# VH-VL binders against q0atu2: the designs that were tried, part 269

Target 1, 119 residues: q0atu2
Amino acid sequence: MLDKKARIRTSREYRNVFEKGKRLSGRFLIIYYVENALDNNRFGFITNKKIGMAVIRNRIKRQLRAIVREYQGQVKNKHDIVLVARAGIGKSSFEGMEKDYIAIMKKAGLFARNANKID
Below, E stands for the ipSAE of ESMFold2; O stands for the ipSAE of OpenDDE; V2 stands for 0.75 times the mean of E and O plus 0.25 times the DockQ between their complexes.

## First folded at step 12 (VH-VL)

Design ya5 (framework fv_dusigitumab; at its last look DockQ between E and O 0.04; V2 from the best seeds 0.00; counts 0 for: pae E 11.5 > 2, placed apart)
Fold by ESMFold2, look of step 12:
Structure ya5 (fold): chain C 119 residues (1-119), chain A 122 residues (1-122), chain B 111 residues (1-111)
Amino acid sequence: as target 1 above (119 residues)
Amino acid sequence: QVQLVQSGAEVKKPGASVKVSCKASGYTFTEYDINWVRQATGQGLEWMGWMNPDSGDTGYAQKFQGRVTMTRNTSISTAYMELSSLRSEDTAVYYCARDVGYDSGEFYFDYWGQGTTVTVSS
Amino acid sequence: QSVLTQPPSVSAAPGQKVTISCSGSSSNIGSNYVSWYQQLPGTAPKLLIYDNNKRPSGIPDRFSGSKSGTSATLGITGLQTGDEADYYCGTWDSSLSAGYVFGGGTKLTVL
């Protein structure tokens, strides 16, 4: 589970990322990201009722959090990053979500070149 | 001031297609989903589907699968609904409506367009 | 028939109270937030209640909503002739054919 410091929590924080951040779309995910004034990254996760039942949405959130946690050591600091699950993500495997995340984060230039993977 | 302005009335023959537009203003178009709802004369509201303007994702009511296409052009903040293979039962007022999209995953329509009358007549 | 059941009509005198019921199932009202929409004659629908019991800005507090189990209720107190409209409940249905569903509508007559 991501540490509390690494979470976007409030509607205002989410809206700031949506309004001021950059947006990139992948196969299963959209990311919004903006530089912040902190010494760390913060991550937010959005799934909505259009994806499926609450059980499915919660499973997807858990899977995305696990992916983010695995790669967080590679992410350039001082960013607020919101992951939005696209409606078709329920058809994706964990591996498919992971590959999509890696691709979109590389495209955004958010991976640091020498960072180690965090277990 | 949120506003959804739809294209004008359409008269179509059976078998044709119709494309209704919905221009959004007063908010960031890509932050909220657009839904389409229709209403035959003297009848209730019938949900047709949703479209996310940011991603282009859609979800259609099963009744309209294969006949409806929902799209957008984000550069002009405009959503579109196209219904093909029209028949007399498709005669209705077609509404676009904004749903809350990202905030808490809620599904309700806080702003509606004025409606577009589509008449399908032999 | 509509997935959500509403009475077709209801009437009451000015100043009175009326309630409008909306009956569904565990896959819709039982699992999801309920909204209510007002449609004045010749106009587009307007959001009246969201998240079961919340009012958007500009909706007076004489309109109220509640939900219990698989049923929802719209309450209107202090009825005015301007309240004559069709009222629709709506919610997401989380079944295998998932989608948004409306009630059949209730015509309110103030007489």
Scores: ipSAE 0.006, ipTM 0.598, lowest interface PAE 11.5, mean pLDDT 86
Fold by OpenDDE, look of step 12:
Structure ya5 (fold): chain C 119 residues (1-119), chain A 122 residues (1-122), chain B 111 residues (1-111)
Amino acid sequence: as target 1 above (119 residues)
Amino acid sequence: QVQLVQSGAEVKKPGASVKVSCKASGYTFTEYDINWVRQATGQGLEWMGWMNPDSGDTGYAQKFQGRVTMTRNTSISTAYMELSSLRSEDTAVYYCARDVGYDSGEFYFDYWGQGTTVTVSS
Amino acid sequence: QSVLTQPPSVSAAPGQKVTISCSGSSSNIGSNYVSWYQQLPGTAPKLLIYDNNKRPSGIPDRFSGSKSGTSATLGITGLQTGDEADYYCGTWDSSLSAGYVFGGGTKLTVL
């Protein structure tokens, strides 16, 4: 699980990311990211009804949290990052979702310069 | 069969703009980014940037920021690269290439266009 | 000039083995998989190796790739005349200006 301090929790925090952040789309994910005034990164997760039933949305959210947690140490500091699941993500494998996340984060330049490669 | 077919050779004057097209076929156009790479005569490959055909998102090499624009027309599975304020140093063969980054989390180009020669001369 | 460093040229006789090195840094080769491209004279580049050591379909096993630290190596065994070409390494660079980077290229001459 992500620590509480690593989570975007309030509507205001989400709104700030959406309004002031940059946006990049992958195959299964969209990320919004903006610098924060903290010493740590915070992550938010959005799974809309278009993804599917609540069970599916919750599964996707758990998977996304797992992915974010795994790569958390490689992300540049002082960022608020919101992951928005795209409609097709429900049919994606965990691995596919992970690869998509990595690709997007790399394109966003959010991985640290000395980030370790994941096999 | 995946194919990328580029537009024909261009001759431009300094200060002009050139727009090269890259028509994709044999796969779902919107699922793979298109990258542009150029190569001056007798020189190496130079990456210019990427374009996501689905979202239209782009990322350009710093060297080309402000001069390059990568776009697409999804209805005809065609990517475009426009380079403005041309100078003699822009004379090169320009390639479009398919990126499989979303499939692997790693970036590499598995299919390339045939190249478009752009000559900038006064 | 190129972010990744390759020897300008290598040469060997038919049947021999050659290696082409590609040196980078922690932000590129150190953090990302390396790909290799073959460019025959007057043609577009062709993917030769991806993910450090994987071959696309149609690429013979004479071609191999490896990566260690911030360096990568392309190996070609049983060198053939048809292997005479330019070879480029490439990878993603995770520096502040994220993007793809190529090596300077290596001209392989078959003697």
Scores: ipSAE 0.905, ipTM 0.953, lowest interface PAE 0.5, mean pLDDT 95
ESMFold2 (binder alone), look of step 12: mean pLDDT 93; pTM 0.953

Design ya6 (framework fv_dusigitumab; at its last look DockQ between E and O 0.05; V2 from the best seeds 0.00; counts 0 for: pae E 11.0 > 2, placed apart)
Fold by OpenDDE, look of step 12:
Structure ya6 (fold): chain C 119 residues (1-119), chain A 122 residues (1-122), chain B 111 residues (1-111)
Amino acid sequence: as target 1 above (119 residues)
Amino acid sequence: QVQLVQSGAEVKKPGASVKVSCKASGYTFTSYDINWVRQATGQGLEWMGWMNPDSGDTGYAQKFQGRVTMTRNTSISTAYMELSSLRSEDTAVYYCARDVGYDTGEFPFDYWGQGTTVTVSS
Amino acid sequence: QSVLTQPPSVSAAPGQKVTISCSGSSSNIGYNYVSWYQQLPGTAPKLLIYDNNKRPSGIPDRFSGSKSGTSATLGITGLQTGDEADYYCGTWDSSLSAGYVFGGGTKLTVL
């Protein structure tokens, strides 16, 4: 699991990211990202009803958290990042989600330059 | 009236490739995903994968990954399924089927093609 | 072999009721909507039930679907000779290797 300090937890924090952050759309994910004033990254996850039943949404959220955790050490620091799952993610495999995450994070320039595990 | 019309029967040798077409009509082609399902003689249904005609996005069953390619030509509302490195076990009737689409995450196949018989024999 | 388990065959006389079971797991039937397909001899499958219990247009109310836990059931009342066919349940599997899965199929014989 992600550490508590690595989580966006409040509606105010989410709102800040949506209002001030940049938006980038991938195949299965949309990310909103903005610099924060902290020494760590924080991640948020949104799975709306278009994804499917609550059980499915929760599963997707768990999978996304796992992906984020796996690559957390390779992400540029001092960012708040919100992952919004797109409706089509329900038809994707875990590997597909992972590839999409990597691709979109690369496009956003959020991976460290020396990161080599993301290929 | 929604229709999916598939190409004719194919006879191939082991190791060859087969490309089956599925022409859609009676609806907006790009609004619904196309799935491919095969059925060996006397056997059950086996899902192969889905393809979104709008984006070209695909999702393949793990069993067929690396060997199946699903594409489309939107100008003629036609979906294609290509299976390579054919084996005798690939002998089956192959169906295209429409589902509700990319945005729902569901797979009710409401319309089916008539099927294409693919025979793999030496 | 199939991820979803169905009885290989069921039979009943005209006018009777039959049920076809479909057993899965939490990652498939437990999470996702179940569909049922009818396949008459020598024909392509036809959607019979979707979203667990909904009937497409043209499907008579003699056909019903239900879902509970990790199992689904197809019910057919007032059995007719024309109902003799193979029936397949299907659903999405939300496991790490996501994909659509079918049951092994059930052959319904009208006696």
Scores: ipSAE 0.018, ipTM 0.673, lowest interface PAE 5.8, mean pLDDT 90
Fold by ESMFold2, look of step 12:
Structure ya6 (fold): chain C 119 residues (1-119), chain A 122 residues (1-122), chain B 111 residues (1-111)
Amino acid sequence: as target 1 above (119 residues)
Amino acid sequence: QVQLVQSGAEVKKPGASVKVSCKASGYTFTSYDINWVRQATGQGLEWMGWMNPDSGDTGYAQKFQGRVTMTRNTSISTAYMELSSLRSEDTAVYYCARDVGYDTGEFPFDYWGQGTTVTVSS
Amino acid sequence: QSVLTQPPSVSAAPGQKVTISCSGSSSNIGYNYVSWYQQLPGTAPKLLIYDNNKRPSGIPDRFSGSKSGTSATLGITGLQTGDEADYYCGTWDSSLSAGYVFGGGTKLTVL
């Protein structure tokens, strides 16, 4: 689980990222991101009703949290980052979600360290 | 300029199939889902399903499950909807619509095709 | 019958204000954002309001939206003859038959 300090919690915090941040689309994910004034990163996760029933949406949220936790040591600091699941994500494998996340984060310039040097 | 341009009107007999095309331009086709919505003359809008152009994934309204197929050809930025086992009740205008994939709300249908009239009559 | 209930018609004179209601349930309007669509005669629908109360680029601020509980409302002020159209509310429904649902539509007549 991500540390509680690293979570976007309020509607106001989410809205700030959507209104002020940059947007980048992948196959299964959309990433919104903006620099924050904190000394840490914060992550938010959105799985809308279009994806399916609550059990499916909750599974996807858990999978995305696991992916973010796996790579959080590589993420450039001081960013608020919201991951929005696209409608087709429910049919993706864990590995497919993971590859999409890596590609998007690289395109956004949000990875600060190479996996070979960090791991 | 985002545009969705649909194929021309179709006249079909009961039991036949129809395939409607929807050509997208002015945006990255694979970044946004295509939805299909129909409207019988003088009636309201009826959602049929969505299709993700990148993955080919679909989600169909239960009413149409088993007789609708939504596909695409990404090289020509074109989505397709095929409806089989047509009945007179399927006579309607069929629309494609793009949904917006970057808001916390439900993905609204921000751009629509011009519509394709399908008439089912013997 | 439509999952979301709208009045079949409303009318008002040019310059007046009109309100169109949309009534649903906890599984749709109660949990999800509402959009409104305008359909001029013989044309495709056009997105008018999204996220309950936001306007896309090009929609004038005399169009407004709101939501309370399981109901949504579209307001149009400074009514013009060009506003004569059918208006639909729409939202995702999170019930067992998950999917997008529309209201039955409201015909606005400008007299």
Scores: ipSAE 0.007, ipTM 0.572, lowest interface PAE 11.0, mean pLDDT 85
ESMFold2 (binder alone), look of step 12: mean pLDDT 92; pTM 0.945

Design ya7 (framework fv_dusigitumab; at its last look DockQ between E and O 0.04; V2 from the best seeds 0.00; counts 0 for: pae E 9.9 > 2, placed apart)
Fold by OpenDDE, look of step 12:
Structure ya7 (fold): chain C 119 residues (1-119), chain A 122 residues (1-122), chain B 111 residues (1-111)
Amino acid sequence: as target 1 above (119 residues)
Amino acid sequence: QVQLVQSGAEVKKPGASVKVSCKASGYTFTSYDISWVRQATGQGLEWMGWMNPDSGDTGYAQKFQGRVTMTRNTSISTAYMELSSLRSEDTAVYYCARDVGYDSGEFYFDYWGQGTTVTVSS
Amino acid sequence: QSVLTQPPSVSAAPGQKVTISCSGSSSNIGSNYVSWYQQLPGTAPKLLIYDNNKRPSGIPDRFSGSKSGTSATLGITGLQTGDEADYYCGTWDSSLSAGYVFGGGTKLTVL
């Protein structure tokens, strides 16, 4: 699991990201991202009923957290980033989710210059 | 089979705008981004930006920020690239290409349109 | 001018092997997979190599790609007259101004 300080936890924090942040849509994910005033990044995850049953939503959330954790060190610092799972993600493999995450983060310019892709 | 068919050649005056179309077929239009790449005569390839046909989201190269607009009409699987405030240096062949970035996690263009020649002259 | 650096030209006789280099930096080739494109005279570019060393269907195994550090290399063995074309490397650049970047292109002449 992500470090407690690396998580968006409150409704207020989520609202701030949605209202002030930028939005990009990937194949399976939508990301909202905004700069924060902290010394670290924070991540939020949203899996709504469009994805499917609770069991599926929970699985997706676990998978997304794993992906974010794996690439956390490559993300430019001082950002709040919310990942919203799109409806089609339930049919995607973990690899597919990872690819989508990498792609969308790259297009958002959120990976650091010295970031190296993990196989 | 995947095909990208672009609109015909354009001749424009400096300061004008040009809008090139790219009709996609042979695949789900909204499943892949469309990138635009141009090539001046005798010069190399220059990436202009990407457009997500599903969401309409775009990302433009810094060089073209403020002058380029990439849009789409999903009902006819057509992508558009509009370049404004044309200059003589904008004279080039403009290509649309299917971008498989979201599918692969890495960006490359697996299918290309035939190109559209845009000539900017007084 | 181009973010990625390629030799402007290479040449070899039919049947020979040629290599085309592509030099970048940590923000592009160092961090992202490289693709190669072939552009025959008067035609649109065609994807030749993706993910550093993978060939799309229809591309013969005479074409190969590799990457090490911040550099990539395209290899062509058994050179044929039909291989005479311009070759471009390309990759994503993860810098502040994120975007796709191409090399300057290499003209391959078959002697």
Scores: ipSAE 0.226, ipTM 0.812, lowest interface PAE 2.3, mean pLDDT 92
Fold by ESMFold2, look of step 12:
Structure ya7 (fold): chain C 119 residues (1-119), chain A 122 residues (1-122), chain B 111 residues (1-111)
Amino acid sequence: as target 1 above (119 residues)
Amino acid sequence: QVQLVQSGAEVKKPGASVKVSCKASGYTFTSYDISWVRQATGQGLEWMGWMNPDSGDTGYAQKFQGRVTMTRNTSISTAYMELSSLRSEDTAVYYCARDVGYDSGEFYFDYWGQGTTVTVSS
Amino acid sequence: QSVLTQPPSVSAAPGQKVTISCSGSSSNIGSNYVSWYQQLPGTAPKLLIYDNNKRPSGIPDRFSGSKSGTSATLGITGLQTGDEADYYCGTWDSSLSAGYVFGGGTKLTVL
């Protein structure tokens, strides 16, 4: 899915984004984001237990990773970005999640240009 | 400041339906879920379900599945709870509450409406 | 009966301390953050404690919370007559019939 360099992997990396970053809420998602000192972006994903059983939460994580991958080339570089799934996201459509991601990333000023899928 | 203002008291006969409204102000209505909680006289709090104002998605407590419908009108920042096939046991105060549920099992109600008394009697 | 067990009542004199317990299971308190709500007579509930031990703005530090295992505790010090209320614990239950659950409530009387 995402390249290893594009993943937030450790608790310390997650904590840095939560403690130092900005927070912005959307329909189904909350993002935390902070500028990093790297040459690339990194993404992290959190699903809350209120969403449902573990298999449902894992499906949502996969869907969010797919959405992020489609737009990653349009995201301004040098950011660590954590996506937190809100309660109720499990009943949203894939297209609804995608629209929410686009909207919240635009609100944050993180898209470098009009968002388009990578293909 | 955050405010949730509910519709007035209702008196209903068994078998009827009731629809309670909850008007939100002081925050972005679509950014937080609305939960509904009821309380019979002298009894504890009973969670009924949540509704996401942006998508319209819901999750109902199993006890109320099939009898409750939670909706909204985003243009007037108003949530609704409709309970059908009313019985005397449904006599209670009904509250809307803004719910917060993010990371690691967080789920709590930080602001509450004033409550709406629904009385079901023949 | 309530999924979360609280004593039905507690009492103490003004200026004294009380604790209110809330006992649950691994699927609720054991896995999820606990919140506490105060309900003054004739009013809506108000959030007192969230995330086990955090106070919202405007809640005095006389109110405290803690969690250990499958149990949670609300502490109130320096009791005042205005603290007479019902107190509820609440948390998410992650079992197959997942949903939010409250304790049965504890009536606090300040004598």
Scores: ipSAE 0.007, ipTM 0.608, lowest interface PAE 9.9, mean pLDDT 86
ESMFold2 (binder alone), look of step 12: mean pLDDT 93; pTM 0.951

Design ya8 (framework fv_dusigitumab; at its last look DockQ between E and O 0.77; V2 from the best seeds 0.81)
Fold by ESMFold2, look of step 12:
Structure ya8 (fold): chain C 119 residues (1-119), chain A 122 residues (1-122), chain B 111 residues (1-111)
Amino acid sequence: as target 1 above (119 residues)
Amino acid sequence: QVQLVQSGAEVKKPGASVKVSCKASGYTFTSYDINWVRQATGQGLEWMGWMNPDSGDTGYAQKFQGRVTMTRNTSISTAYMELSSLRSEDTAVYYCARDVGYDSGEFYFDYWGQGTTVTVSS
Amino acid sequence: QSVLTQPPSVSAAPGQKVTISCSGSSSNIGTNYVSWYQQLPGTAPKLLIYDNNKRPSGIPDRFSGSKSGTSATLGITGLQTGDEADYYCGTWDSSYSAGYVFGGGTKLTVL
């Protein structure tokens, strides 16, 4: 869904975000974010086994990727951003995850223009 | 019955600090962020910052960065705002307010405390 | 000086209509939904309008809101003496140091 350039891929890349980045928590998500030296944003997704079985974790990852894709044009450039699913996310709706993402991205100062969906 | 009840009026000297409390009831305290807003007599509303009671995360308006600290005690459902190095222009009514950002993705304040008057005078 | 600009005052007779403007920029009103707050004399502000044009439960439909470009408008019809208050627009600002911003407030007088 996200372009391959827009993905955080290696353990080293993830570690850089966790060690050097800032963090903010919402109800269902935690984001870690740090400025990168690229011309684009990159996104990573973490679902812990405490969230549930692999089927549940894969569904959550798919939903989070869809949310990130929907709003990616509004994200300020040059950031590596890791979304970490909190334990309670399995009981969230898609809309609940989406609202949580919008709120924490605004509070992190990562949205630039048009922070809402275009209808 | 959502309610935010703030501590009583304060009189302070320039250079001192003030800590205002905001006790929440009627909802799950850790589910909504608390914001602080002040209003000098005869003037408009001025946003100071937000605080997430679950994580303790904060975001402060640039004007107050370095002078304001927002905290909480979740065991008594109470938020706090501390403003240091007070000066006469800090004389204002200070409000706590609940934001609904996690419900809507948009920020607005659906419940407000009654306000706490802080007077800074020599 | 406030980030969002409102007229300092407006007035109208009972039963008439009034509008209150709120002017901002692309980083606030242009990209985020607007809310309005009513502050009756001696009281805390109260939410009046959210999401540009929605009313919370208990707010009568003579209060309305709209947004166009980087401006928002509060409309009040059937004006009553009990509507005398200060009115504030507010929204999130997505600029460099993101945060919430209010208009300077508008004092409504019912003559």
Scores: ipSAE 0.762, ipTM 0.906, lowest interface PAE 1.2, mean pLDDT 91
Fold by OpenDDE, look of step 12:
Structure ya8 (fold): chain C 119 residues (1-119), chain A 122 residues (1-122), chain B 111 residues (1-111)
Amino acid sequence: as target 1 above (119 residues)
Amino acid sequence: QVQLVQSGAEVKKPGASVKVSCKASGYTFTSYDINWVRQATGQGLEWMGWMNPDSGDTGYAQKFQGRVTMTRNTSISTAYMELSSLRSEDTAVYYCARDVGYDSGEFYFDYWGQGTTVTVSS
Amino acid sequence: QSVLTQPPSVSAAPGQKVTISCSGSSSNIGTNYVSWYQQLPGTAPKLLIYDNNKRPSGIPDRFSGSKSGTSATLGITGLQTGDEADYYCGTWDSSYSAGYVFGGGTKLTVL
């Protein structure tokens, strides 16, 4: 699980990301990202009812947290990043989500310069 | 069979704009980003940018920021690349190419259009 | 001028082996998988190698790829006249100006 410090926790923090941040869409994910004034990254996760039942939404959140945690050390610091699950994500594999996340993060330029892909 | 078919050759004057089309078939158009790559005569490949046909999101090479616009018409599975303020240095063959980034987390172009020659001359 | 560096040309006789190098940096080859493209004269580029060393369907095993550190290598064994072409390496650059980058290209001449 992500450390408390690595989580976006308040509505205000989420609003700030949505209002001030940039947006990029992948196949299964949309990310909103903005620089923060901290020394660490914070991640937020949003799954809406279009994804499916609560059980599905919770599963997706767990999977996304796992993905983010795995690649956390490769993300450029001082960013607040919100992951929004798209409707089709419920039918995707974990690997599919992971690849989508990586692709989006790369296109957003959020991976560190010296980061190595984890296979 | 995946195919990318581009529009025909263009001849433009300096300062004008050119819009090249790339019609995709044989796959779900909105599932893969379209990239544009150009090649001046006798020169190497130069990446221009990517466009997400689903969202319309784009990412342009810094060199082309402010001059290039990549769009799409999903109803006809067609991607467009418009380059403005044309210069003689923009004379090149322009390619559209599909990347598989969302499938693999790595970017490479598995299918290419046949290319569109754009000539900029006074 | 190209972000990735390739030798401008290589040559060998039919049946021989050639290698084409591709040098980058930590932000591109060091971080991302390398792809190779073959461009026959007057044609569009064709994907030859992806993910450092994988071949798409239809690409013979005479073509191979490898990556180490910030460099990649394309190998061609059993060189054929039909292999005469330009070869480009490419990969994603994960710098702040994220985007795809190509090598300068290598012209392969079959003697």
Scores: ipSAE 0.889, ipTM 0.948, lowest interface PAE 0.5, mean pLDDT 94
ESMFold2 (binder alone), look of step 12: mean pLDDT 93; pTM 0.950

